# VH-VL binders against Uncharacterized protein AF_1119, part 5

Target 1, 118 residues: Uncharacterized protein AF_1119, of Archaeoglobus fulgidus (o29146)
Amino acid sequence: VYFSMKGNIDVIEDAISVSPASFSIDIAKGAHYVKEVKVKNSGGEAEIYFEDIVEGPDKSAIDVSFHTESGESISSSNKLRLPAGTADSPSETVIHVHIDVDDDAPTGSYAIYIHAKQ

## First folded at step 16 (VH-VL; from r1 with heavy chain Y59W, light chain W104Y)

Design u2
Fold by OpenDDE, look of step 18:
Structure u2 (fold): chain C 118 residues (1-118), chain A 123 residues (1-123), chain B 115 residues (1-115)
Amino acid sequence: as target 1 above (118 residues)
Amino acid sequence: EVQLLESGGGLVQPGGSLRLSCAASGFTFNSYAMSWVRQAPGKGLEWVSSIRDSGGKTWYADSVKGRFTISRDNSKNTLYLQMNSLRAEDTAVYYCAKVGYKYSGSRWGMDVWGQGTTVTVSS
Amino acid sequence: QAVLTQPASLSASPGASASLTCTLRSGINVGDYRIYWYQQKPGSPPQYLLRYKSDSDKQQGSGVPSRFSGSKDASANAGILLISGLQSEDEADYYCMIWHSSAYVFGGGTKLTVL
């Protein structure tokens, strides 16, 4: 099962903001979800990666990953490069947040928080 | 064609160490989780460890936790299994396996297997 | 106690149908799980056959004949691999697998003999 959501991440020099900072999902057991997120950079060239926090009946039942538009995984060892931009003309990079749900995940609502780091 | 080729197997004494490698080709390696599965002589399949595409998440069977370490070098399309403190019960053919679902962790099944490499732990 | 239980062996005649069962431990519902099936012939690595969660959520492995199919028996809390039109080359070990409690779990395997 697939569905997509949209989000935005703004990178301004040392300040990175994620919009929304979190989102809730009603799980479908065994499902795979994809969230498209746009990362905007209004400063100099930067490299970032993402971390997630899952809240819900069983956080271990949810797996979150981050990927470039081309499909490359994003991690602390493989950071996403953001082109330089300005406040008036920010650069825009698309990433995909993939969410896997265990087949036996407890029923309920789960909240996923995403943080960006340099 | 998806291909997985294991290497590094051999004969080691109990308490010894061994590092297995798996060379992957024919698919976007850095987009798939990978697994190690072993099979003792005349026995069934036993999952050993898995690692997600980024390498940032790993899973281990209780039987190998603290002794085995799974890793990967996506720039080399290679999966590794560092095995320390080896025991006789670790004797098996070790298979490298590709997870079948792109961009996913180790929750989806394995769809391609290598030919395996044999590890024998004996004094 | 085992999460997945398979009969040790099964025999069937060529042309007949063979039903291989993968019984889940009580307390876990087979309806929740995507069950994966693998075939292993002597001296060869396992080969992915198919996965089955439901009729709307299933996949056949590449090159796997259509005479291999997956299903479930809710009353028995079991996954089923059905092999129709059994052929001699189908003689092999068959393993079921699920993802459970942050681990891959295999059944003990069934040795299928084609008489």
Scores: ipSAE 0.782, ipTM 0.921, lowest interface PAE 0.6, mean pLDDT 93
Fold by OpenDDE, look of step 17:
Structure u2 (fold): chain C 118 residues (1-118), chain A 123 residues (1-123), chain B 115 residues (1-115)
Amino acid sequence: as target 1 above (118 residues)
Amino acid sequence: EVQLLESGGGLVQPGGSLRLSCAASGFTFNSYAMSWVRQAPGKGLEWVSSIRDSGGKTWYADSVKGRFTISRDNSKNTLYLQMNSLRAEDTAVYYCAKVGYKYSGSRWGMDVWGQGTTVTVSS
Amino acid sequence: QAVLTQPASLSASPGASASLTCTLRSGINVGDYRIYWYQQKPGSPPQYLLRYKSDSDKQQGSGVPSRFSGSKDASANAGILLISGLQSEDEADYYCMIWHSSAYVFGGGTKLTVL
């Protein structure tokens, strides 16, 4: 099991949560995976993007991207707009996490951690 | 039909700079990674740089790292290559190419190529 | 030291089959890689032909004749582009390519002459 130092990832606010916030993959070399992730907002309307941390034998062999259900790319230059919600009635937005694995990726288990940023 | 049209090539002196553009049409530009590949006269193909769909990640060949910068404007369906500190060995036809797999990074290879634009670095 | 090695040239007669090889450097297993093939005619840009990782993971380029096919020779650690029913218009340079160590790597290319 490999672990790397986590960067300074600031969570936007407690009102926004990502589920699942992480997942583990036993990779197949050259594979493409799509994971569904739900983003809940219990606060005011917000614009967010995502950062990922990859843990595993070679994090450079993994490429992670974030897209809306319609296929629009989510990034710091193209943020996702979250509807307002409340604690008892949070808004829910579904995103797709696309994961590409290099053909020469070392075998093993990889963990992907997702954080929402403002 | 997917179309890629390169421009910006020309004659430049060693140490000079040049900016290439690639106008894309016929596909959802912001959903595909893009690449630049060059070919020196009478030589084979050499990958130069790639950029993912969002522009948030880039890759470079060792031969151009620190000198070339790939970028894109998804609102204009345009790919760019800023080339600084040009050398004679940078002389080539430069092709822009579309990566073949939607929503993926650059590792899925190119499926459509432009006609290319010629860059000549000479004193 | 090249990651991908291609013969410089190959000749074949019309109607025959041509087998173009793309040999991977020792230490990297051809079975792991998706190999892309491109055709380039004089004065033209490269054209995507196909990609091949396995029989269950392959794709033919749009408009590319079925007489172009990809395979692998594990014993030779090589990707293979097979052109059956060779035609005069198949005379061109052919390049293989892989994604390796965070870079696209091309073979040196093979010039195919149709006699």
Scores: ipSAE 0.810, ipTM 0.907, lowest interface PAE 0.6, mean pLDDT 94
Fold by ESMFold2, look of step 17:
Structure u2 (fold): chain C 118 residues (1-118), chain A 123 residues (1-123), chain B 115 residues (1-115)
Amino acid sequence: as target 1 above (118 residues)
Amino acid sequence: EVQLLESGGGLVQPGGSLRLSCAASGFTFNSYAMSWVRQAPGKGLEWVSSIRDSGGKTWYADSVKGRFTISRDNSKNTLYLQMNSLRAEDTAVYYCAKVGYKYSGSRWGMDVWGQGTTVTVSS
Amino acid sequence: QAVLTQPASLSASPGASASLTCTLRSGINVGDYRIYWYQQKPGSPPQYLLRYKSDSDKQQGSGVPSRFSGSKDASANAGILLISGLQSEDEADYYCMIWHSSAYVFGGGTKLTVL
């Protein structure tokens, strides 16, 4: 059986975009994955954070967290500051999406939905 | 060097409350998940609770769910365990432990342990 | 059946080897797990020794001598801590641990006597 997870990052502001907006990872039991995501802002200064929803045979077997490039956790209480930019010269901010998989994660398909919020 | 120092243990009656603290130094506290592990007199090790580096997710042993609350203050490099509705079975040495994998929530083992603080629930 | 079972005690001579087992209950497979090992001497907190999942996924604890090593016996569904060249200072309690069902689970511990 194919053991994988797929993710999608949904950003609700037209001035803010992400790269990549989706990803696919072949997951192994007990592994830790890091996905680098670039957040672009073509508007005024903004503050955002992220929430995740995991689907699959056992949603508790997957843990997702969000960090700045320097390792600071991003949350509703410690939001990511996006510098102002323009349509021709958007600002860029790197984040890391950390994904932990339980040793006993059941085989099957998993999906991660990630929502950027202000 | 990495150091973990527990405090707040003591003697309490059943139904009482205690708050344990763990002062951390020698590492980037906010990059690591933390755990509480206890050991009853003459017995083995029992995991109690863990909290991820951000404080945004917590895990509890079934025996303490609803009674104990793990928390952390990353600005003070301090881990806490609020223990309510204490029972005689909670009598143990409580160890603070650092999870040994950076930027992880849990799932990885503890690599550094404190000296422990003793909680006695009697009478 | 407990999730992890360890023999209560084990004795071995100085200079010999001791093989400490950590058996997983039926229904779960040792091949899936990182097995963590801890040493505890009387009056002291536990100390991390090593973890083992496979030869490509293992870690020795800081300052832990190479005479401590991990392996697995798949037919016995067990993790193994091997201590070679036993010294009197190796006399201690040894615990195994895994992450299982959203919980850390410890074995009951093995008291190793070196005589």
Scores: ipSAE 0.538, ipTM 0.859, lowest interface PAE 1.8, mean pLDDT 89
Fold by ESMFold2, look of step 16:
Formats: structure tokens, sequence, C-alpha cells
Structure u2 (fold): chain C 118 residues (1-118), chain A 123 residues (1-123), chain B 115 residues (1-115)
């Protein structure tokens, strides 16, 4: 059986947007997925991190983590620096979202939501 | 060459505390989850605790929840285990182990183990 | 009910094969899991041997001889570690392990004697 992540868009800050802010994929038990996500900043320099919300039969069976393109982890204790941008030319920073699925993840639908935080 | 070196073991009385350290070298420490696994004398392996690469998520065996705290300092390439309210059943060799999949939580198996440090809880 | 069960001991002759089993309890399916295998010699830490989920999802540990291999017996709900061409150096304790219910779970271990 595959797991499906439901797509939703969540834009928390006017100047900072995440694309995609949510996504839906069919996932397999024990799989590891990497998703490329773009973060745009049309405002002043900022430092952010991300949180995920997982909905599904067992949210503990899904682990989501956030990394820079070079692989450095992004967390509240090691935030991502966003360069300043403008409305015409937003700065763009690529991150990687890693998704680990437990071998024993219960069957059913899972949805993953990504929230940018300051 | 990947190296894990545990320290901080010793003899303590029941109810006491110890802090174990694991110095890591030869790999990108902050890219890998880490675990503590213990082995009582003459017994099998028992997982104790794991911490993901960032330090942002931890897992504990039921037998140690509320008494032990795993942590890491990625700037010092060091893993820690704070052990409080120690009991005789905590007597064991404690191994530091590296999870063998980059950028993951604990879910993957351990591929490199340290030499262990001995904790003895006895009056 | 233990999650993983291993026989306490196994004996086999030099040059023969040993088949070490790791049986999962009823209610969970060996087909879902990566089965990790570790070797431990007296006075030494465990060493990673290999993992096996399927023929397309397996890994040999660094420096581990090809005579060590993993498989599964679905009808027995068991992971299998096969050691071919047994040598005296293979005498050791062997543990299986899985990630189950947000925990690493080890089997009780099998002491392999080469006689």
Amino acid sequence: as target 1 above (118 residues)
Amino acid sequence: EVQLLESGGGLVQPGGSLRLSCAASGFTFNSYAMSWVRQAPGKGLEWVSSIRDSGGKTWYADSVKGRFTISRDNSKNTLYLQMNSLRAEDTAVYYCAKVGYKYSGSRWGMDVWGQGTTVTVSS
Amino acid sequence: QAVLTQPASLSASPGASASLTCTLRSGINVGDYRIYWYQQKPGSPPQYLLRYKSDSDKQQGSGVPSRFSGSKDASANAGILLISGLQSEDEADYYCMIWHSSAYVFGGGTKLTVL
C-alpha cells in the first residue's frame, strides 16, 4: 500500500513564500523521499526554520526534516538565512525536505503540511 | 576512519547520576542520527535512546523514559547521555552507535559502534 | 510476546553452512521490514554485517565477506542470516534488529559455535 500526502498551500508571511507549501505523494513503507522546495523572500534579510504537521493513521510513523541544498539541517537552533530581496526580484533559496516512512507505518492516507517559522 | 569513543562510565550508587560522552570523528557528525545501546553482563543488546542529526527529535526506550536524556553538541562532535535515578538494572556496557543513513532520523540501523563504557550501579 | 525471537544457540561444522533465524511475532509481517544483522565477539562491540528487505533493497556491511547473506522465509515469518563456508572466526553471538513502533528492537541473540 502507498501513502498519499494531501496538497495544501500555506503562506504564513507576506514577504516569504514556500513553494510547494504542502504536497501529496504516494509513499511506500520504509521509503525515504527527498523533495526540493523553493523559499522566496521579497523583503529584508530573515532567518527562518520549518515545522511540519502530519495527518494520518499514525503521524509518528512519518519523519520530516529540512536541510539546505548542501545538506545542513535547518531547525529552530540552526535557522536558514534568507537573503534580502525585492518585489521585482525576490531572493530564492532552495531547501530539501526529507521524508522517512517507518517500515511498519499503518496503511491509510497521510498529509504533510510545511510551515515556515521565524 | 570513523571513530566513536565513549567515556564517563563508572561505579555509582543506586539513585545516583552519571553523564556519558561519545567523541565522534572521521565523518560529518551533524548529518547522522546517533544512538545509545547497552548490554548488561551476560545479556543481549538493548536499545536505550536515539537522537536525530539536528538534535531536534529524540527517542527513548520505555525502561529509561523520564530518567535518561540524550543530547548532542554538533559544534563539538559529541553525543551525550545524562542518566539520573540510576538503578541496579542499568548496570551495563553502554555503546555509542552511528545510524548508517545520512540525513535521516533513527529508523535506519547502526553501522559503526564505539568500544563502550561500563556503568556499574551497586551499593 | 517478544517482537523478535532467535534460537539461543546453534552449532555447525567448519566448511558447512549455518542458517540463523529471526522470527517476528504474529501480527507483524517480515515482508515489511529491513532486517539488520550484527556480529559480536567476546569483549568486543557489535559489528554491522548486513541488512535485508528484498533482493532490490539490501546492503552488505563494509568488509563483510560475501559468504554472509540475508534472506527471508515468508512462511515462517522470519529473517534469515546465511553463513556459508563456516570458519572458526565466525564463532560469535549474532543479533537481528528492526525498527518497530518507534523503537529499535533486538532479538535475544544466537550463539554460533563452530565445531
Scores: ipSAE 0.518, ipTM 0.838, lowest interface PAE 1.9, mean pLDDT 88

## First folded at step 17 (VH-VL; from u2 with light chain S101Y)

Design v2
Fold by ESMFold2, look of step 18:
Structure v2 (fold): chain C 118 residues (1-118), chain A 123 residues (1-123), chain B 115 residues (1-115)
Amino acid sequence: as target 1 above (118 residues)
Amino acid sequence: EVQLLESGGGLVQPGGSLRLSCAASGFTFNSYAMSWVRQAPGKGLEWVSSIRDSGGKTWYADSVKGRFTISRDNSKNTLYLQMNSLRAEDTAVYYCAKVGYKYSGSRWGMDVWGQGTTVTVSS
Amino acid sequence: QAVLTQPASLSASPGASASLTCTLRSGINVGDYRIYWYQQKPGSPPQYLLRYKSDSDKQQGSGVPSRFSGSKDASANAGILLISGLQSEDEADYYCMIWHYSAYVFGGGTKLTVL
């Protein structure tokens, strides 16, 4: 009846990173979770969005979405603008990651990976 | 007051196409997933399709996959259903409905419904 | 076998209680699901009544009287909509719904008659 979900964040672009690098959450059937995540940019101004990869007994039972701090959806059609920064003083932008678990999600171990895209 | 107004229903021959629209007001449209649900004459409710708040993920009933396309224009507060390859069994009242949980996908049920628009597929 | 089964009709007297059942098919467990309930009167769209997963995970629809409540009967694998203090305006069709395998699934509906 209980299971846990672990979120893992991989950075694709050299100048753009997401903190925390990984996280673990305990997710029950039908649960929802909101995780605050920081995106750092040590390069020039950029526009990005995110894609998730879910591993586990039933990846279709997990819905992941990305939102600005004010709640606006981040997608390939509405990208997140990252201000320029430097290696010594990267810019920081906060996002919210929403995770919804279907009522009929099979019990087991799930991992969520987040990839930044341009 | 949340309001949903469907339009675009009508009479069409089998194999034809029709596009439904749903004009939304009274809430932050781009924060909520939306659904289409239909009801054939004298029959119960059948879910057709849902789309998440951003438009980036869609869900379809097996009976309409490959024939119907749900979409939304968040700048116009409008939900759409493109219906192609229509069949007699698609004859129904089509309801636009708001999913009742902010910043989420389809799974939270519908809390507000429109009045519906009628689609009739016959020769 | 249908995913959700509702009796086609139910009758009850004014002032009494009606217990509307929504039975899940064998192989899926009512304990896992949020059960959504809708009321539909002739010529009108459905109206959201409430959802119920447990006493700590439930929601009453806006403006829905507290005499409408949800529960579950685990031994029958069923969600239950209880309507107490029945009034003539409660005469309607009632549908249950769940989210199952990435799809909303409705029951066939129960016609409630108040006489």
Scores: ipSAE 0.526, ipTM 0.843, lowest interface PAE 2.0, mean pLDDT 88
Fold by OpenDDE, look of step 18:
Structure v2 (fold): chain C 118 residues (1-118), chain A 123 residues (1-123), chain B 115 residues (1-115)
Amino acid sequence: as target 1 above (118 residues)
Amino acid sequence: EVQLLESGGGLVQPGGSLRLSCAASGFTFNSYAMSWVRQAPGKGLEWVSSIRDSGGKTWYADSVKGRFTISRDNSKNTLYLQMNSLRAEDTAVYYCAKVGYKYSGSRWGMDVWGQGTTVTVSS
Amino acid sequence: QAVLTQPASLSASPGASASLTCTLRSGINVGDYRIYWYQQKPGSPPQYLLRYKSDSDKQQGSGVPSRFSGSKDASANAGILLISGLQSEDEADYYCMIWHYSAYVFGGGTKLTVL
């Protein structure tokens, strides 16, 4: 069972911003959500990875991961390479944020915050 | 064909250490979480540890926390289990297993198992 | 007190149907969980059979005969593995499994004997 949402991450020079930086979802137990996110780079070539913070009834019931379009995992040991861009012409890279929900996850709204790091 | 081949099992004394390996082939290794599951002689299955596709997150059974470390080298399509401070009750066949759902953590079930490697802890 | 309880053994005749139960501890609802079933024959590793959460959320393992099917008994708070048209080669140990509180939990297993 897949659910999807779109978002953007902006990389400006040495600064990285995520839009939305957070999102809230009403979880379905045992569900798998996929968020398509576009990463924009307005600066030089960069390598980044992502961190997540989960808030809700039980944050341990949620698992967040980041993947390239090709399916490769993005992590601190395997960073995403972003092409260089300018303010007027930023580069765009699509990533997929995958969210797994435990079968026994407490019902309620969960918030997921995403941070990009170099 | 998906294949998993465990190695590194053997006889060790209590308090000793052992490192298991699992060579994976036939699938995109770096897109799947992996698990270790053990089976003591004549007993049932017991989950030991799991690691997500990126290696960035791990899970452990309470019985092995602080003693076992799961890791992976995606460039080598290999899963590892470092076992320290081994105890007699750790004696078992250790299976590596592939999680069945792509791009997911270890919440989904295992769909392919290796043949297992035997670990015997005895003085 | 175990999260998943399976009967130690079950016997059935060839051609008959065998229903293997996986009872969840009271306080956790079987309807919430995706239950995985595994078959293990002597001297062999476990083999994935199927997973079942609901009729709309289920999967058959590759190469697993259609005579293996999953279901649930809400009244018994149990997952059920049904083996129709039982064959001699179905004699094996069967384990159920769930993901529960950040851990995989297996049932104790059921030894199925085909008479």
Scores: ipSAE 0.683, ipTM 0.889, lowest interface PAE 0.8, mean pLDDT 92

## First folded at step 18 (VH-VL; from u2 with heavy chain S31N)

Design w5
Fold by OpenDDE, look of step 18:
Structure w5 (fold): chain C 118 residues (1-118), chain A 123 residues (1-123), chain B 115 residues (1-115)
Amino acid sequence: as target 1 above (118 residues)
Amino acid sequence: EVQLLESGGGLVQPGGSLRLSCAASGFTFNNYAMSWVRQAPGKGLEWVSSIRDSGGKTWYADSVKGRFTISRDNSKNTLYLQMNSLRAEDTAVYYCAKVGYKYSGSRWGMDVWGQGTTVTVSS
Amino acid sequence: QAVLTQPASLSASPGASASLTCTLRSGINVGDYRIYWYQQKPGSPPQYLLRYKSDSDKQQGSGVPSRFSGSKDASANAGILLISGLQSEDEADYYCMIWHSSAYVFGGGTKLTVL
């Protein structure tokens, strides 16, 4: 049985938040996971990318990537454009977090923290 | 039809440089990690380098670290391998290969290979 | 010492079955790994045959005949490529591969001769 637990919502800036900003998973060796994450923007239009921090028995055994709903990779060289929003009506953008696990990764609980940067 | 076409191979002297290219077609290039694998004459396959779909992460064999640089231009559906400080032992056919798993890094295997381009390092 | 070890050569008669082994180094468990198999004929690039981690986690390459199948021998700590009903066209080099320690690792290859 594999599951994920939602962590806290990180506020990247006053206007941008990521949900969930972190989650814990029980991993299977050689598995591929996909997690949906929502990015809210209550400010002006922005361009962002994501960084991950992995904690667990072997963080090097985990690879995390970020993609748009259409499948486009999100990186520092290909940033995600967030529509403008307001406090009362924030824009919401969905991304997919893909997680690869090495075949020989130690089984156990891993935590993945997601941070957005401009 | 998925197709990979390598180019840029040739004869170079030791210490020289060469840049290989791989033109990809028939699939969504920017959704797949790519790899370079080489084969010395009469020898087996040796992985050289890989790059994830975004280009944001790369992997190298110890034998080429610090000398080779893998990169990609997703707007051109092209994979590159910059080879510097070439050595005789770098002589090989260099294959471009597509990783088989969409949206994945280089942990998954290669499912399509190009025809290869020959690199010869000799004085 | 090598992560993956393959016998240098193997011979079999047409119509027979050939079992190609890919032995993992002591200390790494074959049961953990997804093993990829490639076929290479003279003057041609490698061709993806199949991947096998378990019976529930396996994939056949496109256009690869069903007479090619993957399995594992836990007692030998080895991946196995089985070629049933061997044909002359199956004469080739066969390589196994895994992802290990942040690298792709190939076996030394087995030259299969069809007598």
Scores: ipSAE 0.780, ipTM 0.911, lowest interface PAE 0.6, mean pLDDT 93
Fold by ESMFold2, look of step 19:
Structure w5 (fold): chain C 118 residues (1-118), chain A 123 residues (1-123), chain B 115 residues (1-115)
Amino acid sequence: as target 1 above (118 residues)
Amino acid sequence: EVQLLESGGGLVQPGGSLRLSCAASGFTFNNYAMSWVRQAPGKGLEWVSSIRDSGGKTWYADSVKGRFTISRDNSKNTLYLQMNSLRAEDTAVYYCAKVGYKYSGSRWGMDVWGQGTTVTVSS
Amino acid sequence: QAVLTQPASLSASPGASASLTCTLRSGINVGDYRIYWYQQKPGSPPQYLLRYKSDSDKQQGSGVPSRFSGSKDASANAGILLISGLQSEDEADYYCMIWHSSAYVFGGGTKLTVL
């Protein structure tokens, strides 16, 4: 019923963070959302992918996918390369998180969590 | 021009296996989810399975869960359906179809269909 | 109870209009769904015609003439495919489809006969 940004971030390596790492949606049946998410890297070059966790009345009614800014799909078989950075000057890489809501999604509050993996 | 070409159909005994392939061209294959839809002789359309653009998520009709496996190779622009424990009721033309909304998983309709490949399971 | 029900056959004259219905079962509401329509001629694969959820959320398939259109009849809980100015080439099977309960669901199809 409400939209909030949660700071629930899994650290894969101390140098890599995702912002935002979670968010909530008010249900709009059959909607497609795109969220811009920033990935910061304060360490050496890395390759990562993402997994989602959906909480809500029917987690199967929500589909989440991860794409580069240019639209390329990010997966364990097509990872996102993060340039090296430092603590004072982290590299930033923008991704797009696509969210599809089923036409028959039950009403209620849904929360989506994003976990970066190597 | 978007083109989808199925292959791998044939005659097989009950309990047997077949692997269907679908060669895709004319579009950026890895931007789109893909589906298999079948049609038994003289019958309507029945969805079989779908796979999202990355290959990271799959959906199956209840009638094929545990027996069929959908997969894709984005480097070869090819969709697959591994069919195990085949039954007479699996006899159908199997169509490969492209989901018509890029960067999304299943949930959107199919906009381009292949010509189909015929699977016959003898009883 | 089937999720989608279509009449098995429908006949109409050349130049007339045909209204093909796709009725959703009780307990689900046509207003929530994108309704997809497909045409299939004998010996050929299905072809995408159009989808319709509302006047602001619809799409005509590539190369599909504007005489094909989608709508809904809320009181009948049905999606509608309207074909105006019927031509002999419109003789075909027509299927509706929705995404429901994590599955694509097709109607049983309507065989449209022109003449």
Scores: ipSAE 0.475, ipTM 0.828, lowest interface PAE 2.2, mean pLDDT 88

